# Ledger of designs, part 161: miniprotein binders against q56419

Target 1, 326 residues: q56419
Amino acid sequence: MEGRTLEEVQEEVFKRHGVLVPKKELEDLAKALEEAGLLLTEKVEARLKEEEEKLKRERPMRLAGLSYPEGEREARAFLEAFRASYPGEGEEARVLLMPHLEPSRVPEVYGAALAALEKTPPPERIYLVGVAHRPLKEKAAALPVPFQTPFGPALPDLPALQALDALLPFELFNTPLAFREEHSLELPLFFLKGRFPEARVLPLLVARRSPELGEALKVVLRDFPGLLVLAVDLSHVGPRFGDTPLTRTLAEEARRRDLGFLERLAEGEPEAALAFLGANPTRIDGVEVVASLLPLLRERKGKVLAHRLDLEAPTLSAVGAGTLVL

## First folded at step 15 (miniprotein)

Design fb116
Fold by ESMFold2-Fast, scan of step 15:
Structure fb116 (fold): chain B 326 residues (1-326), chain A 105 residues (1-105)
Amino acid sequence: as target 1 above (326 residues)
Amino acid sequence: TEEERRFEELFKYAREYLREGYESGNPEILRQAIELFKEALEIAKRTGDPEREALVLWSLAAAYFELGDKEEARKYAREALRIAEKYGDEDVIEYAEEFLWELED
């Protein structure tokens, strides 16, 4: 560390590995390394390598006991409560857009997704596309291991993942550590595994728009049919997200922009949905996912089942969530 | 300017720490976000930028609330409200008052 600050080390590790190491942990490591005669960065790198090795076997639950119950019985009651929070009927989904924010904040939106899944025949596999909240080495990534859930492990569809990897101009299994803590996959997967316990999963993360991913997925879906799930949140507004304090006027604008985006997707016009956001700027984390999956979304009509802008008064912030069936 | 670039850098990393602290529930990550926001706040105050100052103050309120420190959250929210009054956004003023009422409960 000689001549470097702990903050610089922390930033470098985050940029290279997508892992945010608390300063206290770096301080503890620096003291241990002084006693051992080793460099701080080398010790951090060794720990990250150990975590990568663990991820080669399975992806453990991170949010059990926090965002959903640990026990299977309690988890099933939890799902039933969410379904009950939505008074409407679902529609059969070939493509499902659902949120990945904390479920307790938008129970009716997750309930709408569950209603759609009730109308959907059990798929052999689910293409679960989330948003990378940590840097990826490539535009997209996958992790080909079992993901633990209270309903048992969600098993990877290895043949379909291998077929996808073969069609891409980059290595699909490129950033295992990005999956260690990734709620955009874990939270939707809880609901999907509860409804479709036998379905295998392709857990995919998108960091930047990848047209090659959409084209490859179109080919793979022909040979390996399944349910496509876009796990994306909508508007992110307020200081929590580096924006101005949320007002009632800004909240209504965010709701209108979310709905305008979803309705254009429902008309089978994903390019128009993206253009609408370009003309009416809002922070939607699903933009890169939609832009990557254009070939799968074009000319596919559907219905918006639910939408909510969840207001977090203590932070003057809000996150939009919606359920769209195509 | 150099100070504007330094502000943007600090604020960018502070926002990322705040998001990660929210998602992970790790209080050390939230404390790191707070320190970065405090450094950004000093730059905004020195450069006389009320828009940036208000933005950082609301972010500090959010971080302290996530830590469970409602008193510090209320303090920073009140400062942000005072700044909002100076640039004349009546909607921000109304919503900030509602936030402060919520913290009383």
Scores: ipSAE 0.028, ipTM 0.406, lowest interface PAE 7.0, mean pLDDT 84

Design fb117
Fold by ESMFold2-Fast, scan of step 15:
Structure fb117 (fold): chain B 326 residues (1-326), chain A 105 residues (1-105)
Amino acid sequence: as target 1 above (326 residues)
Amino acid sequence: TEEERRFEELFKYAREYLREGYESGNPEILRQAIELFKEALEIAKRTGDPEREALVLWSLAAAYFELGDKEEARKYAREALRIAEKYGDEDVIEYAEELLWLLED
């Protein structure tokens, strides 16, 4: 144990496996190691290989009891409360943009998404595109296993996933561990599964711009029609994101930036939306997803149902969230 | 003193819980942060340390804001500002004023 700190072990594992092991788990492992006389890094590596093997069978809930209720009855009441937080009517969606930040911070934005799903005919499958918060071996990845939810497992659409894999210039199923803890898929999936319990899912992560993903998805959607969901957050401003502390002016700029981006998408002009962000730079993880999916977003007119800038007092930071139907 | 060390330990742990509760969105971790800050506040009041008292009051305001309790957040932020203004703590004045701005409808 060459005097490595828990933080150094955490970073080493993250670089090798794309997984940020929580400090509490490392502390628990260090205590177990003290009892057994084993090296901490080797023990962490062995545990991650075990978790990777388990991910070949299913993806368990990680945020149940934290971001949403674990029990089905409580989860359904929670979902209905979020719908009630949005006073408007939804619009039918063929493409839905919704957030993936903590739902309790922007309940009306998730409520707007639920309103749209209420007006949308039940799809046979959902193409759920989130943002990788851990390194992927390729520009994008998918995990072809059941994802557990309080409403039962969201089953993968294996034929559609295989069709997508065949069209891509890279291996689609390339980084299983990136899915171990991924809120950009888990949080939207909770709402989607609650509303469309019979729909199969294609859980997709984008790390970097992949125009080939958008081209392949356009082909696959023709043979395997379904609902396309972009699970993305908007502006990230403040010190937590490497920016200056939030001020009233910066918050107003972020709101204008988010709405300008969403309105251009609603006009069926995704290139104009990206150009608008290029002229008004910010940290938006949705940029990589939108840039990858251009062929699916062009000439689709729609409506912005909700937008909020969530303010984080302890860090003087903010994250934008919105619901857009196309 | 032992009370000064107790304050520093409680405040350090409370700050870590606030950060973790904020990052995870877990209200139970935020409530734990609040309890640790409240214990630290009792020490600051008992030892007559207005600088530490103002800082803990602002931290409580921030924790309640993250928990979604805007009324408690506003109450603690105003009290932090009152003490900070009396003793010339420019950092806490700035922090409390920004938080009160965030609490404006």
Scores: ipSAE 0.006, ipTM 0.276, lowest interface PAE 9.7, mean pLDDT 85

Design fb118
Fold by ESMFold2-Fast, scan of step 15:
Structure fb118 (fold): chain B 326 residues (1-326), chain A 105 residues (1-105)
Amino acid sequence: as target 1 above (326 residues)
Amino acid sequence: TEEERRFEELFKYAREYLREGYESGNPEILRQAIELFKEALEIAKRTGDPEREALVLWSLAAAYFELGDKEEARKYAREALRIAEKYGDEDVIEYAEELLWYLED
């Protein structure tokens, strides 16, 4: 980066392209280049090995004090404020689809998820499936360690994780470093741990379609029943995501795409949901998760509790978020 | 001029605060961005620069929208659109029209 700060790079991109690139994305890009070996030094390699060793023991909080409060009391108040943002009563969930974007952007959507969790009997374990924002060695991965939260550590369900690993044609615990900074797991986990403090967790990341993961999970869920959570965002439109600036037409298309997708999932028709997105499904990061979990979503009827297309006015971009119970 | 330099400085810092306020979700940072944009707006008005005035008014609309103050966002977006239409700034026209569309209903 030649001595330039990330803030300087972020400002230059905004000036040239009108895109507000989050500092985290620039950090991730620089990290990806280092991990690809282009800027990799012996010191970087040693540090990555040290970080990997630390992840064998636990996964520390990364977003505490940024996206949610660090202290337990403050974190409880934060949850109650989000619940209060949703006026509805929720519905019991066997499968919950919830977002993983910054919670303050879509408080009613997270509030709807909290309402669903209030109606749901406490599960013994949660299968938390997020989206990999860093490369994985395989199509999917898990990290079998405690994940720290303001409510105490979310403990891994080791027997269920081992059962899952045994059924897969690849090593499940294949990319520990991908979990070091992964908001698609950390942000939903904050809410899930706050509501179900005794539940164990299977933290799973999907990078690419893995139908073998869905087939294996169907077997494991029979022997180790629990709550399945799909932590996915919906439409990603605008310059921040490689598109042209958001227009009224593109926003209308994004809302139609999101709701049509969710409604078909609510009818227990996940293949129809994927087909509805047509030839351009890649703008919904949940597509790879849904495509991987088809056996778990078929014939499960439910309800869309909330949906919002969140406008990022400074970038003329938008991210869709929704809460769906099945 | 010195006023032009002051405008560029205020506008640059206001944009940085808007970005940080958006990323952090911190309303105090958004309010700081708004105050810096308001100072820049006064300079644009005094120097009779409708191009800069429209741009700052759009930026204020965006900042108020992120702050959740939809009425202020609507007021500034309408003002930005009115000035941009007279001046012919297609980008500000498009931005203001899209934000106003989101603020309807």
Scores: ipSAE 0.005, ipTM 0.335, lowest interface PAE 10.9, mean pLDDT 84

Design fb119
Fold by ESMFold2-Fast, scan of step 15:
Structure fb119 (fold): chain B 326 residues (1-326), chain A 105 residues (1-105)
Amino acid sequence: as target 1 above (326 residues)
Amino acid sequence: TEEERRFEELFKYAREYLREGYESGNPEILRQAIELFKEALEIAKRTGDPEREALVLWSLAAAYFELGDKEEARKYAREALRIAEKYGDEDVIEYAEELLEELED
């Protein structure tokens, strides 16, 4: 029937939904479906529809017990330990750039973000902008549901999300499944919810440059003021990311690229920050986010609080992380 | 060929999941990357492409290392080194030797 291979089914599901279904699971499912007279693709599609329906109610924790503790008391102690890892006082943030890398790898960078949040008046809402690690139907997306955390659910700011949707040339709520497994939102949200438990959230993902998103956000922020958070990592270097092995010289170049990028953002020159990266053989997932949010970043001066290049010697690879307050 | 296109697709997706698994620390994402790399490995072996085979074997070693499965990581790194040495792939040789040094400790 249809003549489709298991590999073609796997490819089609990943292409449409950003979900990998291992070939072994597809083989096992195909055998089970033989007894029921059902097609493999029909079963997979039904399962994905069920998952999408669940996401209309809430977004459950996925990394609890892995990247952060699932119990509230343990989560609070964990958060305070990260704050303690940074000896500085922080600065008030109107815009905060923080990482979404596994927190245990760069504790002082997350600590710097927490220090900035301590100096920041509690916002009514947080515009949390992460990076899509799965395909989106449009350049950007949002999911207007409560996101579960150990500190309780982070509630969506529905009026602000609807105002944003109305200003965009595309449907903002376009790819719910992309949010099922999205660490660029979940990891920063853990820290943000811990510090601002009453703030509502606009969870936003950027897949490709969307200047229209930045323009719309500038308008929405005027009517719905809040804290803008860019949850982005910096340099990705080495064989784990498809590059050459990391040398001492290449590591120092990655540090200089990261700092040059952040310092230009801190001077209110986001176009100069992007241009600075233009010739460099580096993969910074923040590029598409910064390029989308130009209207919100221009002429906002600030300070780089922390930077680290997390080195992984066995794989000769590294990921950069930083905290910037604007 | 169609198999060559399938290899490139699988390898690309496996790399994306390896990166995401590394960043998030999520073992389920790492296991998905491993599955894609294993499928890519079978294509490389079947099509007789030792350079692709060595690269995928090293990638499997790196994924298993990140997952904490040191025995599987060591197994794949040794096989990657064996093939890469035969065909002169200096990048894979360097990657495999560095990883093996860490694992043997």
Scores: ipSAE 0.016, ipTM 0.373, lowest interface PAE 6.7, mean pLDDT 84

Design fb12
Fold by ESMFold2-Fast, scan of step 15:
Structure fb12 (fold): chain B 326 residues (1-326), chain A 105 residues (1-105)
Amino acid sequence: as target 1 above (326 residues)
Amino acid sequence: TEEERRFEELFYYAREYLREGYESGNPEILRQAIELFKEALEIAKRTGDPEREALVLWSLAAAYFELGDKEEARKYAREALRIAEKYGDEDVIEYAEELLWELED
């Protein structure tokens, strides 16, 4: 019966807070509460509320010491090593598409992004658009607090965030907990802060296509110019992602699909890029971001600097990553 | 049924967590994926659904492999293969055999 109660608690917390808490974590918490006589759901909700309150002040590093070094000196050397992994020169970017997967898996792709940033004049602010890996209460969200990095805190651009919030038909600052464990913002931010230490940031997450976000951003960018960064990964293929095991043919199809998508974006044809994916289906997490930002991507020509399909041979799975400047 | 719905919900989110763990390299997220897969496995066992059971066991093998726990990955892959061979799940057989070939070296 307790297992059934824990299932109900898990579902209730998910419905109210958008967080799916593993049953084992709830079991451990229930045992701790046995002597206190507290209702498990109330304790979980109190804990989530406490974490949400902390996120109103700052967003701490979660991947320091794992995906990047925690010390500033070591982080700087790490950044330079990634730049060195890309043998080419960058192009100036007004819009940058870069990956958000574990950097060590595609160092030359992150290196290409760094090369582009090297050729780009330092922006006053960066519009960093990632993909929500947690449910959001609305189609998109932002967190208006300092994000900690080894290079110091990336400060929010509060006037630009407030201007954006005012133009949207929903509250922009709607789901703080979604930002607690969000690598699609943290990993690109490490590279962006290292290259542009004085730039403020607008950390944005997209869960579902939001044309109103793209329209609002077009207006805000006019008054608050800055660098637009789309932090998205490309094809997800193989058993790890629910597909058939990767073959050489399927890998070549994924590369072709990724490149076809990126090249259409580079021609300033984002609708054609989305239609191309519809005709050649694969799981690309950038679809909802691109669909939301259409007004910012149309008629902007650019260049694909790098692409790689990161193959994990033991699981016969792969993730595509690319760097595109517009 | 409600148990079928709950299985699909847990399995969907376990796979999303596995994907996030792979993309971020965060072992904590991978451990959360494993726990959600284990919850899904208990439902598959209780409902007597060998196809779902084999699929979850294969998914656990993949998650443990990504976490770096090759022994646990091998154990789950072998169990997935055993069930799939008995009940004719061709996809799981292929997945498990391919992973086991990598792990036995």
Scores: ipSAE 0.155, ipTM 0.575, lowest interface PAE 4.9, mean pLDDT 85

Design fb120
Fold by ESMFold2-Fast, scan of step 15:
Structure fb120 (fold): chain B 326 residues (1-326), chain A 105 residues (1-105)
Amino acid sequence: as target 1 above (326 residues)
Amino acid sequence: TEEERRFEELFKYAREYLREGYESGNPEILRQAIELFKEALEIAKRTGDPEREALVLWSLAAAYFELGDKEEARKYAREALRIAEKKGIEDVIEYAEELLWELED
């Protein structure tokens, strides 16, 4: 009823119910509704605080039984099936770009990532950088708790996380609730934990480009070497993403932009990769992560192992996914 | 207006949740998207905006399709097509026809 006068409300009630309610009573009702609203707000805040407290102990699985099997044996078979979907050999990675899209949509792309992990010596730690799907209080965040997986908990690298926090101009552990339902970390982590069960993890989210994050990570990686993983999807085109229907021309443009972006990264030219995209018209979500991690990507040459534009024909939309080793 | 602002807010967040549900495969997020789209639909109907109404109806069809509810998807896609054809909303005609074709038996 916003923007209505007490007179208008009084007239409506009279017309509908044949009762003339005094303005004083309407004022009291409005106050009572506001008091009820305060109680509802308090209840919502209590629920959010309970979830936040839970996240101080562990990050539970949210997509088990949905995007991957809950049981360890079934999860292992599932992971091996994805590896089998990619016929090629991997390359050793010091930096791995992989998708965070629902794995069943791009099995060969995840298979390529697994192939790269097979060629990579087990790291002591994985710097897992995803994209925030919830607002963060700062440009980036981390959650320093065990992340549950079907292969057991992925344990946080507390010394490395603390070293990173000390170098940043903001509090790194700033938005625990943003990690509650974050598929850009959970889905890649399933594959990473399955391949490297002993590796500690730095689960990082980027909401907006943070050059200070890249500078700090360059320092931390020198003292705490590990595998850097950029868990990003590529083009997002079509009506599902606020665009026109997926035409052959739009699909070709998305593929061209995805591959041009990845190829420039593979040449060790991340600034050229960003410049190639210009205004990012096909909405590659890796842009903010790459822009944040420039110091870690410059002059590192590598190889694009796989690329696919996942076509969702019923919605005339598509999401690009790729695997890049640097 | 206040209603137009509320529509844009609901529709924007519903689309973000639809994207997240598609990318993650999480049906709970898809259900949240559906509820936000339903709120946006009520505003579009009340304000008499057929373009917004058709787009929200198609978005609901897409969300239900992703959720695996083919009957609700067909229902909303048919209604989206009906309004889009009547008003010449070409984009939504294409979206709805494609989705309905995928839902044929």
Scores: ipSAE 0.129, ipTM 0.552, lowest interface PAE 5.0, mean pLDDT 85

Design fb121
Fold by ESMFold2-Fast, scan of step 15:
Structure fb121 (fold): chain B 326 residues (1-326), chain A 105 residues (1-105)
Amino acid sequence: as target 1 above (326 residues)
Amino acid sequence: TLEELRFEELFKYAREYLREGYESGNPEILRQAIELFKEALEIAKRTGDPEREALVLWSLAAAYFELGDKEEARKYAREALRIAEKYGDEDVIEYAEELLWELED
């Protein structure tokens, strides 16, 4: 029987499950357990397996009552208020780039996305590609279960997901726990389900660039046509992201890099968009998604409908958000 | 060192949690980010790295501000400023003073 330190438990859980559990949380659990050492690791692993089992049935709402209303009527009014926040008209989208940050921070940008969805014919399915905020066992992942929303469950397109899985050199359904807490899917899905209640979804996460994903999606989209949605945020600058305080010059650089990236995508030049960013010094999180989806974005021209750099002047931090139709 | 590698891992994931908490508005994720930053802060203090210490303190100030805890945000921003003042980073000092002015309001 071996003893383990909290540090060793934290490390083992991270290696096995890709989740870095704060030491304080492990310490609080350990205080409840008199034979803590080995038992603590067992309890953490039991909890994670319990969460994984729940995710085999459905993905519950995590941000209801926080980022959007729980009730359908309130959610509908909330969605219409966001549409009203954008004064322009939308444009039909075959590919939609929209943000995934807290909607209340950039309501005009989400409103622009809603405007585009109003002009878009209802798709049979939505390929919703977000950014992994937890480590994935592979470069990308999907979760083939209903995602709960205030408008009812967004049902998975199982045939299309299975077709995609068959074409990939890795297991697509590889990290269920990464989907337990994932706002890059949940927040866009709220808006998408509100506007296209009958559409099925392919909820996809990208952690690292995967050209294989883009090639496979090109094939799958031919057989299972649908709306491709890139749910990505743009620049992340300032102390909130572990950086130096934001200057006005850095804010303008972030805006310049955001718009230059989006404008090159709108010209059907995704490689030029990536090259424009170089080392990505303002940390645009859409880079790995765009790099993975190159075959779907090349020679597809469109329009930037909205862009906002959400400034937190007191904290001198900012996050860029935009809406692009292709 | 092993301790430096642990700092890098904790700080990287603390920043990701802070980003997620900011973007989603989820206070639980913000609290988790804060705890990971506190673990990273202890390592920076033990290894005697004032630049890393100041960076973590700024990150804690940002996290507490987003959580709505302006008292803790002010506390950590003041500590970050104190280190920047001691080591002579005038740009950081100027912007830190602007931040603290807003937080005290």
Scores: ipSAE 0.037, ipTM 0.580, lowest interface PAE 6.9, mean pLDDT 86

Design fb122
Fold by ESMFold2-Fast, scan of step 15:
Structure fb122 (fold): chain B 326 residues (1-326), chain A 105 residues (1-105)
Amino acid sequence: as target 1 above (326 residues)
Amino acid sequence: TEEERLFELLFKFAREYLREGYESGNPEILRIAIELFKEALEIAKRTGDPEREALVLWSLAAAYFELGDKEEARKYAREALRIAEKYGDEDVIEYAEELLWELED
């Protein structure tokens, strides 16, 4: 009986909040609930609402001590080491495409992004567009709160966020829980805050293509100019992602598709970049972001600074990462 | 049918969390993926679907390997191989054999 109730609660919470709560967590809540006399569904919903309310005040670091150092001094040294891993010079960016993959796997690619940031005048604000790893109530979302970093809090640009919200046909500030564990924003933000400590941020997530977002951003950027950052990874290939084991042919296809995609973006032809991928057989996760931001990418030329395919030998899988300036 | 839908939902999100845990390096996300895969495994066993059971067992092996738990990874990979060999899932056989080869250090 209890097992059936827990499964029903999982489905109900998913339908209402877009979150799957593991059975063990529900079992722990059920033990506390028995003494309170509340229904498990009500208890889980109350707890999720409490977590959601906390996120209305601040977004804490989740990957400090794991993907980057907690202390400011150590974080600065870490940043410098990544810059040193890239032997080239950057170029000024008005639009920067960078990865959100674990930085230690692709240090030269993050180093290329840092090189570009060194050549870029400090922006007043950064439009940081990541990929939603959890369902969103709408096609896109933003969280208008300070994001903690080892370099101090990255403050939201509230006027620009409000201007963006006013132009969209949906509530921009939806699904706060989707931001609780979101490395596509946290990892790029570490590097961006380290280089531009005074810049405010617009932390944006895209779940599905939203042409409305791109059109609205084009308008907002005229009144609130800033650096646009697309924090996206490229090909995902191998058994982990539904393919056969990684062969040299599959790896070559992934590299070809990654570079062909990036090079077409560098020519100012984002529709051609999407068409080149077709059905996206190597699963470039930036497709929905690029498709949403077409008005900001058209006729803007630039350069691919770095590309790497990170290999995970045990699962015979790989993830592509790149740095592009426009 | 309802259990099949729940299996697909759990398995889909477990895979997404596994990918996120690998890409972010966050062991807490990997542990969530493992728990979701374990829930999917119970459904596959209860509904008597050996092909799904083998796939979930291999996925658990991969998740434990990412977590650094080589002992649990070996255990689940061997079980995945055993079931996959009985039911002729050549893809799972190949995946499990490759992982076991890496683990037989």
Scores: ipSAE 0.028, ipTM 0.492, lowest interface PAE 6.8, mean pLDDT 85

Design fb123
Fold by ESMFold2-Fast, scan of step 15:
Structure fb123 (fold): chain B 326 residues (1-326), chain A 105 residues (1-105)
Amino acid sequence: as target 1 above (326 residues)
Amino acid sequence: TEEERAFEFLFKYAREYLREGYESGNPEILRLAIELFKLALEIAKRTGDPEREALVLWSLAAAYFELGDKEEARKYAREALRIAEKYGDEDVIEYAEELLWELED
């Protein structure tokens, strides 16, 4: 690390956040951010440029060996274990809401999603809509390249992606680097590719409410029918997320909000689901996705197959996850 | 006040990365959260803020617990409890006791 680089880091932090980091911590902060790939040093810039070039041809696995097995045989056994964790039968889905939370936290919820996929005829394509965990240049983005999985590459539906891009008031392929580290797509895709190995994918990220995305998708789905998947998590409550400690009352409020949200979606009333949440005090991260996709969710009735509030007793916090078929 | 703003910045992003690491299971993001919490801890110690110090120590314990490092989690939880008890921080006492209870057999 050069001295001028630390001055540049300090200037960027000050401009963006209005903060001056003391000299003692500034160098260690810069090193930590550089190791995570979040600091734009010469080394990080060269690495990001190399990653961006790689992303023009394929999106590599990032969580293989961590959240799911790297080998195909082990990955298949892992997927089947998740299916076995859910004792019920699925329902056919035209729209599937599933989580993107670390699967080991809520195995029965992913099992319910797998059960629904077993009852669903193999789609020609999957519209996989996740939540952006990195800044996007626009309200939404897509990456039109093969996504690697232990089951082989999930191929992009280029004609459908191009049709979608043409209908939007912004460039759809606007932030390739946002897809380098994106669990809201990678984790659901593992399960979807394992069940539908021949399906092509439209990998979509929503950062902010985009009604124009929902309107465009409604048009594209007429010409390019497929399975719509909303990969979203539900309530985030407790000290980890800025609340007071998880009480029985707060946990019950989170469950009430999660289920009330899902049940209104199941009645085909997405506006009522959003209104029910109000200010979203338990931080359901799917709000922006649902708000963007309203035209695709209205008047579609379905069923909540599973819901769990994953209690992290040690931190007195919880995250909600659910499976909904429409 | 500049150090207070630096603490809030580091603590806020440490918590965001802790959440992201929890949700994705990505240990590299969890390690980033841990490093940012450690930087926030240094500021809390230097500014003599026991409430912030106890909260960061508990947050480190939670992050190490999530990473699977039970020994570091236990160490930080005990330290958080010690400081919280001395200064009467009921919330951190409760957080630390719950975490320590989970870390026992």
Scores: ipSAE 0.117, ipTM 0.627, lowest interface PAE 5.2, mean pLDDT 86

